# VH-VL binders against Metalloproteinase inhibitor 4 (TIMP4), part 17

Target 1, 195 residues: Metalloproteinase inhibitor 4 (TIMP4), of Bos taurus (Bovine) (o97563)
Amino acid sequence: CSCAPAHPQQHVCHSALAIRAKISSEKVVPASTDPADPQKMIRYEIKQIKMFKGFEKVNDIQYIYTPFDSSLCGVKLEANSQKRYLLTGQILSDGKVFVHLCNYIEPWENLSFLQRESLNHHYHLNCGCQITTCYAVPCTISAPNECLWTDWLLERKLYGYQAQHYVCMKHVDGSCSWYQGRLPLRKEFVDIIQP
Below, E stands for the ipSAE of ESMFold2; O stands for the ipSAE of OpenDDE; V2 stands for 0.75 times the mean of E and O plus 0.25 times the DockQ between their complexes.

## First folded at step 7 (VH-VL; framework fv_tixagevimab)

Design f3 (at its last look DockQ between E and O 0.04; V2 from the best seeds 0.00; counts 0 for: placed apart)
Fold by ESMFold2, look of step 7:
Structure f3 (fold): chain C 195 residues (1-195), chain A 122 residues (1-122), chain B 109 residues (1-109)
Amino acid sequence: as target 1 above (195 residues)
Amino acid sequence: QMQLVQSGPEVKKPGTSVKVSCKASGFTFTRSAVQWVRQARGQRLEWIGWIVVGSGNTNYAQKFQERVTITRDMSTSTAYMELSSLRSEDTAVYYCAADIFTGSYSYGMDVWGQGTMVTVSS
Amino acid sequence: EIVLTQSPGTLSLSPGERATLSCRASQSVRSSYLAWYQQKPGQAPRLLIYGASSRATGIPDRFSGSGSGTDFTLTISRLEPEDFAVYYCQQYDSSPPLTFGQGTKVEIK
């Protein structure tokens, strides 16, 4: 399973839904009604705690579906536990909620305070900003509403310091920049993106 | 087919340097990080350091900080590890490994070289 | 630095038995930053598990990973002859840089 990298804000903006939930149970089910089809899915029964995005399409979600095999981007969630998850995903045309490894799915414990606050107040409200992935230097903005995502270049991580502690925020003039509140800026983060 | 191919075995005298190459194929080298790990016979794996290919940013384990240099050549898709001031305890197999920047695999070394035996003796 | 301590050092079992390998971190490691590797004699290590619980491509489903915080487990549900090897846990969180556990050798009793 190979996914395009995306910042947590991009995941929330591009997903049909974002919820906080616990997993009650799991069941392996066939992917289709064709008895010759060997493909399997995992159906997770969930207990929704909060919805951050998706209320215009669905009220409470009872089941989510993912491929059984990790080679098909299936995701493993701990069932029958008090463990809480942030889940993002799609709503299929038949109404099923589908998730996979390329979505933003994290144990709630892995989220920073800023990320938890941003799920409520910031990510969804700043989807007019453009977050551009930096794969190599040089990496420069090409538009005023653009923020550069540099976690890989600085830390060799998908979700590094920038993903955990910054939001790309829209300003009154329509431009965007990284906002971290009262946290200090990292020098190498600034040095890489300055020409 | 993702592959890392390392340079051949080396026999070195104490006090000299060794430079091991690691050539990548079958994946986007600029979107990867290359790590170096060594293992003496019968011993545990020992992390030496890494380089983020796209930026050239490096990190070294404290034990090696004063003696190791990790570099890359993006035009040939090749990473290098140079260890100086060699001692007999540096005798080990040296591995390169890569992780590719993706939304699913960035948290593990999923491609490994075959290893390069470096022997340090007088 | 984050120190990973694996236990037991050696696990002597028969084919068909269940193996349980532990990795304890000196401070909390996010689950998405924990990996397991298998190494057989004369070979490079092989990635088994990433993100604490996700199997790498081509890894049989008898291998499973679990855990969070400071305690992580690799389980082999039914040992096959090819599973007798040394197993390493590794953290790749940004603080400190990468470290390995000392390994658990799984050998034939």
Scores: ipSAE 0.621, ipTM 0.788, lowest interface PAE 1.3, mean pLDDT 86
Fold by OpenDDE, look of step 7:
Structure f3 (fold): chain C 195 residues (1-195), chain A 122 residues (1-122), chain B 109 residues (1-109)
Amino acid sequence: as target 1 above (195 residues)
Amino acid sequence: QMQLVQSGPEVKKPGTSVKVSCKASGFTFTRSAVQWVRQARGQRLEWIGWIVVGSGNTNYAQKFQERVTITRDMSTSTAYMELSSLRSEDTAVYYCAADIFTGSYSYGMDVWGQGTMVTVSS
Amino acid sequence: EIVLTQSPGTLSLSPGERATLSCRASQSVRSSYLAWYQQKPGQAPRLLIYGASSRATGIPDRFSGSGSGTDFTLTISRLEPEDFAVYYCQQYDSSPPLTFGQGTKVEIK
């Protein structure tokens, strides 16, 4: 299983849902009702603590599904634990919530203060921004609404300083830039109006 | 106070090598790119090359590709420039300068070293 | 490589006057990747402007940058005695070399 790197903001923007949850139990289930299909899934029973995204599609999620095999990007979560996770994923056509290794899944305790705040107040408001991963230098923007993600370039980490402490925010003029912390939107507007 | 402190002046013979150091302080060294620029007396700034500290990736001006090596030690927050096969024409003040990245590239050398005079003479 | 040509080579002015410095690129440079530096006699260069028009930290508002494409301008609205120096432009828009202009010397008339 291989995944294209993405900033947490992009993960949230590209996911159908984002929730904080505990994992209550796990069960291996068939991937389909077809007996000829040997594929298996892991069904996790979860206790949803909070939903950050997906309100319009699902209310209270009881189960999430993931491939049984790691080769198919199956996710292993700790069941019967007090461990809280940020879970992002998709909703299948049959209404099942689906997660895999390429989704942004992190123990809640590993999230930075800004990341936690951004789930509530920032990420979903700035999905109009493009975050481009820098793999080499020079790395340059191609559009005003683009932020350059330099964690790999500067730290050789998939999720480094920018992933943890920055949000790519869209300005009133349509341009985007990186911001830290709890910045009121109005302040951003003032900065744009009075450069 | 962001600073780059360079090593002292050098006097070298033709054909030898010089290695200049540039120690960073007051900023996150691992999130920067260090450029090396030289300036002969009364002449323009000449770009030598740069290193992206975190990745260690380097690029050199074609003029220096065969003679220059730029390195960094992240544990000591120090960048280095070594120039070999020295010639009289290499006599100049050598500067290190850092492009400091916070949220993104600044696309400008935010802090400069004080310069290191390298004299090449027989 | 991108060649930056600065003009004039020397600008002789008096304190209080307006200085206009030009930096012309051999090919188009995106504004985000054009910087200006000031170098006073006997000192290392100092960043003045980045992104063609953004003042670096601590830079007085009498310094301003403008331009796009191949033509960029540094303006000093009212020259102070400490502004007499050499000014360089640099581009970051292409692969190395990150070229400098040849510089403009602003000298006292």
Scores: ipSAE 0.392, ipTM 0.767, lowest interface PAE 1.4, mean pLDDT 91
ESMFold2 (binder alone), look of step 7: mean pLDDT 88; pTM 0.894

Design f4 (from e4 with heavy chain L101F; at its last look DockQ between E and O 0.47; V2 from the best seeds 0.57)
Fold by OpenDDE, look of step 7:
Structure f4 (fold): chain C 195 residues (1-195), chain A 123 residues (1-123), chain B 109 residues (1-109)
Amino acid sequence: as target 1 above (195 residues)
Amino acid sequence: QMQLVQSGPEVKKPGTSVKVSCKASGFTFTRSAVQWVRQARGQRLEWIGWIVVGSGNTNYAQKFQERVTITRDMSTSTAYMELSSLRSEDTAVYYCAADIFTGSHYSYGMDVWGQGTMVTVSS
Amino acid sequence: EIVLTQSPGTLSLSPGERATLSCRASQSVRSSYLAWYQQKPGQAPRLLIYGASSRATGIPDRFSGSGSGTDFTLTISRLEPEDFAVYYCQQYDSSPPLTFGQGTKVEIK
């Protein structure tokens, strides 16, 4: 399994759905109805708490599917717990909700205040912005509607300081720039590329 | 095969400096971070610092902030740790370790370790 | 800084027994940023678990990680002779230093 790092905003924008949910149970199921197909899936039964994206496509999600094997980016979630997850994913052609390791999946408790707020008020309104992951210096924008994400470059961490406290917002002129939410008590890193 | 190969053992006098090298192979060095960790005989692992190779961004433990410099040469896929003003207490095995970018955004950990470099500081 | 405290300091067990190792953080650590390492005598550490519960490549399924918040656990379901070693936890959540626990030695009884 190989995934390109992506900002949470980017994950939400590129996903068909985003929900907060609990995981009730899990079951191993065939990937298809073909008995000759040895592929397996894990089907999670979920309790949807809130939907942030996907209203027009799905309602009352009961099951989500993921590959059985971790090598195929299968996701292991804690079933039969009170743990709440933010789940992002896609809808397959057969209508099944599909999630994998490359999706933005986080325990709800791990989300920052701005991230939680942004799920409701910011991310989906600014999908016209391109968020580019920086892997090395120099890292520069190629278009005005682009924001540079430096958490990986500076912290070697996904969902670091910038992901936790910034939103890439589109301006009236079509350009995009980082919006900083409430400042934390202590800044751990400095954005030296796009302050 | 992914590996880190460190330079050989060092014997140093107090007050001098030592520079240990760590050469990477078998993975994309430019997309890794390299940690330096030391371990005195029979003691716990002690974090020294790290460098994000792509940016050159470094962070050091406060204990070593004034004496350690971590660098990298991307052209040779080599990381370096230089420790100055050596003391007898700096006698330890020094390890470099790197995380490998394989695409998994959950794999935070040092996937590959060097064999260690023994640094002896004695009068 | 986040301080990781491992317990017990030494765990004396026999092959075939279950080993339970604790790593307690002084403040909450996101599970994605908690790792476990194994170090055998005279060797460099080896990554066992990342993301608190994911096994690194080549790690046997008898090793498992669990926990969240401030309490994390490494479990060896059935100890093999080669499992007797020192185990360290490390957190990547806070700003540097990337703290290690002090280690737990699993020794043969």
Scores: ipSAE 0.725, ipTM 0.863, lowest interface PAE 0.7, mean pLDDT 92
Fold by ESMFold2, look of step 7:
Structure f4 (fold): chain C 195 residues (1-195), chain A 123 residues (1-123), chain B 109 residues (1-109)
Amino acid sequence: as target 1 above (195 residues)
Amino acid sequence: QMQLVQSGPEVKKPGTSVKVSCKASGFTFTRSAVQWVRQARGQRLEWIGWIVVGSGNTNYAQKFQERVTITRDMSTSTAYMELSSLRSEDTAVYYCAADIFTGSHYSYGMDVWGQGTMVTVSS
Amino acid sequence: EIVLTQSPGTLSLSPGERATLSCRASQSVRSSYLAWYQQKPGQAPRLLIYGASSRATGIPDRFSGSGSGTDFTLTISRLEPEDFAVYYCQQYDSSPPLTFGQGTKVEIK
């Protein structure tokens, strides 16, 4: 399994749902009714604590599904535990809630204060902003509504300080910049000349 | 096939420097970070530092910060680690390892390792 | 600096037995930033587990990781003869320097 990097805001914007939940139990189930189909899924029974996105499609989710095989991007979650998770995912055509390794899935305790606030107030309301991943220098914006995601270049992390503490926020003039909770407001542009 | 190939063994006198090379193939070098780790006989793995290839940004373990320089040459897909003012306790196998930002693992474990370079410091 | 202390130092077991390896951190480590490696004699380490609980590509299902905060475990559910090796935990949070534990040697009786 290979995942394209994406900022937590992008994950929320592109997911059908985002919830806070505990995992009650797990069960391996067939992926389809066809007895010749060897594919398996893990069905997790959950206790939903809060929904941040997805109200238009579902209200209270009892089960989520993921591939059994890690090669198909199945995700392992701790069942029968006090552990709470942020889960993002999709709703399949048959109505099943589907999650996989490339979604944004974190123990709730790993989220920063700003991430928790942004799930309630910012991420899904700022999907009109473009977040561009910087892989190498130079890396510059091409439009006013663009924020540059530089955690890798600065910290060698998928989810570094920008992912944990900044939202790409749309201003009244239609431009976007990185917003760090409270003040000050910052606009971060990275055009690094490397020696 | 992702691969890191390191330069050959070195025998050095105290007070000199060594520069170990680490050539990458089979993945996009500019989207990777290269880390350096050493292991003396019977000892644990010891992290030395990393370089983010795409930016050139480095981070060194405090123990090595005054003596180590990690660099890269993007045109040859090669990273380098230079350790100066060598002492006998620097005798170890030196490994390079890479983590790739195009993302097969959350939180970026080191997926590909070089074969190791033995550096022996003796008078 | 985060110090990782592994226990036991050596684990002598027969094939087919369960192995449980512990890694204790001197301060909290976010589970997304904890990894486990296997190293066989004369070879470079191999990544087993990343993000505390996710298996790397090609790693058998008998390997699993768990834990959070300061306490992490690696479990080998059914020990195979090829599992003789030294196992290292490693934190890779960039705030403190990256560090490795001292290793647990798993040997076959």
Scores: ipSAE 0.483, ipTM 0.757, lowest interface PAE 1.8, mean pLDDT 85
ESMFold2 (binder alone), look of step 7: mean pLDDT 88; pTM 0.897

Design f5 (from a44 with heavy chain Y100I, light chain S30R; at its last look DockQ between E and O 0.02; V2 from the best seeds 0.00; counts 0 for: pae E 3.5 > 2, placed apart)
Fold by ESMFold2, look of step 7:
Structure f5 (fold): chain C 195 residues (1-195), chain A 123 residues (1-123), chain B 109 residues (1-109)
Amino acid sequence: as target 1 above (195 residues)
Amino acid sequence: QMQLVQSGPEVKKPGTSVKVSCKASGFTFTSSAVQWVRQARGQRLEWIGWIVVGSGNTNYAQKFQERVTITRDMSTSTAYMELSSLRSEDTAVYYCAAEIFTGSRYYYGMDVWGQGTMVTVSS
Amino acid sequence: EIVLTQSPGTLSLSPGERATLSCRASQSVRSSYLAWYQQKPGQAPRLLIYGASSRATGIPDRFSGSGSGTDFTLTISRLEPEDFAVYYCQQYDSSPPLTFGQGTKVEIK
């Protein structure tokens, strides 16, 4: 299983849904109704805490599906636990919610403050921006709506500081640039519900 | 205007330590790496190490790695270099310099330099 | 690891003349990782050239860089009075340590 690199913003933009949820249980199920098809999936029962994206395609999500076989990018989630996840994924033609190893899936506690705040709208509002991974120098934008993603060069990992603390923001002139929101001076006076 | 402002000159005895500060303004400090370079009188520039400001990750030249610590304070936009177990051959001007990683073009090169801090080690 | 050797050590020229400064590496340096700096007495260095041949912001077009592999050149097409300084090459191609050349002093004849 190999995945194309993508910034968290790109994952949210390219996914059909993004939710915060707990995993209640898991069950191995057949991948199709064809008895001759040996393919299996893991069905996770979830308790949805909040939906950030996907309102127009699905109202309530009870189950998510992933390949049983790790070579097909199946993902393992901790079931029957208080652990909360950010889940991103797709909706299959039969309506099933599908997730795999290449989606952006993180324990909620691992997300930065900026990421948690950006899930509400900043990621969505800025899907018109292109985020380009820099693997070598020099690395130059080819259009004004690009931000250069440098975590790989600086930290030798995809989800570095820029992935966790920056949003590629679109401006009125059509250009994009990295924005690191200042910590709200009034955060102590704002009641933001976060588990 | 992008700038780095360093702390003032230091006179130290051998065996002690020195901590030089480097305050950034005019650019996004968290989107930069700060490098430290020294230059003894009449000598070439010598690289000491760097810190990626956002993550705090550091890398040091081998000759300094047992004596140097580079840190930063993101709330004051200030980087620090501390050199311990000072010797007379550590007498030099110490510079901080920054690479900026966010923008339309990323390349290797120190775009912004501090004014330098003279550190004198005498017995 | 990578040693940068600059030549000549001193280059004595008059304003208006062409200056050619050499930087030789002990092993190959990819061009994207080679930079040139200018330093005047009592001042910090300033970046002139990055990527062996690209001028930094605000650097006059009389400065140009070239070369690849082990041999790199900084050229000043017509010297101005402000160009009399020491010039250093630097490489980023090794993981630490980064290294500087020993410098070439360009002085008025």
Scores: ipSAE 0.249, ipTM 0.660, lowest interface PAE 3.5, mean pLDDT 86
Fold by OpenDDE, look of step 7:
Structure f5 (fold): chain C 195 residues (1-195), chain A 123 residues (1-123), chain B 109 residues (1-109)
Amino acid sequence: as target 1 above (195 residues)
Amino acid sequence: QMQLVQSGPEVKKPGTSVKVSCKASGFTFTSSAVQWVRQARGQRLEWIGWIVVGSGNTNYAQKFQERVTITRDMSTSTAYMELSSLRSEDTAVYYCAAEIFTGSRYYYGMDVWGQGTMVTVSS
Amino acid sequence: EIVLTQSPGTLSLSPGERATLSCRASQSVRSSYLAWYQQKPGQAPRLLIYGASSRATGIPDRFSGSGSGTDFTLTISRLEPEDFAVYYCQQYDSSPPLTFGQGTKVEIK
């Protein structure tokens, strides 16, 4: 399994759906109806708590599917617990909701205040911004609508301080910049310098 | 395949320095972090520090803060760990391990390890 | 500094038996930042579990991780001869050091 690094904002923007849910149960199921197909899936039965994205495509999700094998980016979730997850994923052609390790999947308790707020009020409104992952220095924007994501370079974390406390916001002129919010109504744009 | 190949065993006198190399292949070195861990004979793993390859940023355990330097050469995909003022208690196998920044939960752990380098400090 | 305490220190079992290993943290650790490693004699450690419950690539399904907060568990459903080794947990949640547990040795009875 191999994934491309992505900021939580981009994960939400590039996903068909984003929900908060509990995992009720799990079951191993065939990947297809073809008996010659040895591939397996894990089907999770979920209890949807809230939907942040995907309203137009699906209303109440009962099941989500993931590959059985971790090598195929299968996700292991805790079933039969009170644990809440933020789940992002795609909707397959047959209508099944599909999630894998490359999706943004986090226990709800791990999300920062801003991240929780951003699911409702910020991420989906700023999908016109490109968040560029910095792998090395120098890291520079190639277009005005880009924000540089430097958590890995600075903290060796995928979801570091920047991902937890900043949103890439689009301005009226089409440019984008990081926005730090203390409160939903009190936000400041911050210029992120190159490491 | 992803792999890290470390330099050979070292025998050092107390007070001297040792520099161990760790060459990466089979993955994007620039988008990785390299951790260094040591293990004395029959003992537990001990974390030394890490370097983020793309930035060169480092962080060291307090115990080694004054004696260890971790560096990297991106042109050769090689990480280095230098330990100075060597003591007998520094005798251990030193491992490098890489975390690959993939955007998934895979990098929340050292998923590629070197074979280890034995460093012996004796008078 | 987060201290990880593993138990038991040594687990003596026979092939085919179930192994349950505990890793307790001195303070809460987000599950995304908890990993398990296996180390066989004379070898480097290898990643078994990341994110507390996800198997690394190539790891057999008999290995599973669970837990949250301060209590984490590694389970080997049916021990194979090659599973007798030392197992370490590690946390990435806190600032350095990225501490390891002291290890649990799974040995053949």
Scores: ipSAE 0.664, ipTM 0.850, lowest interface PAE 0.6, mean pLDDT 91
ESMFold2 (binder alone), look of step 7: mean pLDDT 88; pTM 0.900

Design f6 (at its last look DockQ between E and O 0.26; V2 from the best seeds 0.00; counts 0 for: pae E 11.1 > 2)
Fold by OpenDDE, look of step 7:
Structure f6 (fold): chain C 195 residues (1-195), chain A 120 residues (1-120), chain B 109 residues (1-109)
Amino acid sequence: as target 1 above (195 residues)
Amino acid sequence: QMQLVQSGPEVKKPGTSVKVSCKASGFTFTRSAVQWVRQARGQRLEWIGWIVVGSGNTNYAQKFQERVTITRDMSTSTAYMELSSLRSEDTAVYYCAADIFGYYYGMDVWGQGTMVTVSS
Amino acid sequence: EIVLTQSPGTLSLSPGERATLSCRASQSVRSSYLAWYQQKPGQAPRLLIYGASSRATGIPDRFSGSGSGTDFTLTISRLEPEDFAVYYCQQYDSSPPLTFGQGTKVEIK
């Protein structure tokens, strides 16, 4: 299983839903009603705590589904614990909520303050911005509504400082730039020098 | 430091026009939005209109649609509000305020206000 | 047009007391687009809270904002002498006008 790296903001924007939830239980279930289909899925029963995205599609999610095999990007979650997760995913044609390893799934405790705030106030409002992952230098913007994501270049981490502490915000002039909200008391734009 | 500095007080006759300036500094003016708000003595804040600096797009409260013009000069980082056909009821302190990032989350910076007095 | 109604019109309290101010919207307002301002006598307003619950830079932690939908609240946990002022809410969620509430005056008892 391989995934294209994406900023948490992009994950939220490209997902049908984003929720905070606990995992109550897990069960292995058939992937389909076809007895000839040997594929299995893990069905997690969840307790939804809060929905950040997807209210127009679903009100309350009871179950989420993921592939049984890790080779198919199945996700392992801790069931029957008090652990809270941020879950992003898609809604299948049959109405099932589907998650996999390429979705942004994190223990809630691992999220930064800005990430938590951004789920409510920033990410969904700035989906008009393009966040471009920089894999090598030079890395330059191609349009004013683009932010360069340099965590990999600078930190060799998938989710580095920009992922944790920056939001790509769209200005009234249509341009986008990184917003840094370290603390609620300080909001500022950071002009990042292009690598 | 971020600030908006407005022009000085005005005394006008009814039927004339007034143009108030609002000079920005300490932030990127071209990315901001500037709104104008007035307040008569002892009264509530009244929204007049706003301008998106980058695009120059404006919107006005219906009450002022026929009399107000909000403009900006990006070269001087200055916003303007012109109110025509002045009436005694237009006597108020006029404020400019800016969303310095243009997110529409709130007006981060306010001018000191300009007193406009309309009297015969 | 979204109409914001603040209550009470006047709140008379003593220093050290808790102040609770309400801002009710005529229709639902997304939390990201609700702000609170403080205006002291003879001064321009200043931003207190943005996004319904985020304190602006330099704002003491005794100020807090909460609420969602149509009901929003500004709380001052312990009033300081300098907190006696008029407070306004403003919404940015709908197309213009960007309406203000009529204000709540917090005055010393």
Scores: ipSAE 0.139, ipTM 0.674, lowest interface PAE 1.8, mean pLDDT 90
Fold by ESMFold2, look of step 7:
Structure f6 (fold): chain C 195 residues (1-195), chain A 120 residues (1-120), chain B 109 residues (1-109)
Amino acid sequence: as target 1 above (195 residues)
Amino acid sequence: QMQLVQSGPEVKKPGTSVKVSCKASGFTFTRSAVQWVRQARGQRLEWIGWIVVGSGNTNYAQKFQERVTITRDMSTSTAYMELSSLRSEDTAVYYCAADIFGYYYGMDVWGQGTMVTVSS
Amino acid sequence: EIVLTQSPGTLSLSPGERATLSCRASQSVRSSYLAWYQQKPGQAPRLLIYGASSRATGIPDRFSGSGSGTDFTLTISRLEPEDFAVYYCQQYDSSPPLTFGQGTKVEIK
């Protein structure tokens, strides 16, 4: 299973929901009612701690679903534990909450302070900004509302320093730029990554 | 500590101009937006305009756009608002306020206010 | 121009009580672009809430905002002595002019 890279902000903006939850149990269930369909899903029973996005479609989520087969991007979560997760995902046509490996899914304790703050107050307010991945130089913005995401270029990581400590924020004049949070700015990258 | 310090009170005659200064400290002025708001005695707050400090881009409320100029001096971390052709109804407390990142997050830091009195 | 109407004009309450302040817009405001301010006599306003529901830095969790479209609410869950002040809502939808409501005064009963 291969995923197109996306900044955590893009994941939140493009997902139908974002929640903090614990996993109570797991059960393997059929993927469909078709007896000839051998595909399976894992149904995770969750305890929702907080919802950051998705209020329009669901109120309180009891179950989430993921493919059983890792070749179909199934995700393995630790069930029957106190471990908290950030979960992002979609709502299927039948109403099931669906999560896969290409969503943004992290143990809550692995999130930076800025990411936790941004889930509450920043990501969803700034979905009008465009985040463009830079893989190589030259890499320049092509529009005022664009932020350049350079973690791969500078750190060779999918979720590097910029993913953990920056939000692309919309300015009052319609332009966008990186908000560096409350952590120290890494001066060595500022001129490359700041519009 | 993040601060905006405004110039002192002004008493002006009708038809003249006033220029209020707003000096920033404790945050990155060049990455901020400065907005100007006034409040007459017992009245609601009234938005005048803004400047995005880095770019110099301005926007003014329509009622002021023929009479107001908002500028900044990045070397002194100071914003200015000049209001010309003063009338008695321009008597108010004038505030500068900063959106310290220049984003749609409201006015985080406020100046102490400058009383401008227009009378003959 | 979006006109903001606050109600009630004055809210007389005792410390420890819950205050609920309303702000109604003449046309829809995107929920991300509504703020609440507190102002005490002789002082500049203080930002409480931005984006309709997000608390500004340093604002106690007894302050909360909610609402969307044309109807917005500021709630103070348990009034403290320092919370008796005038409260203004402000819209800052992307098209100027930015406008304020007329205020709600929260005073000691």
Scores: ipSAE 0.006, ipTM 0.520, lowest interface PAE 11.1, mean pLDDT 83
ESMFold2 (binder alone), look of step 7: mean pLDDT 90; pTM 0.914

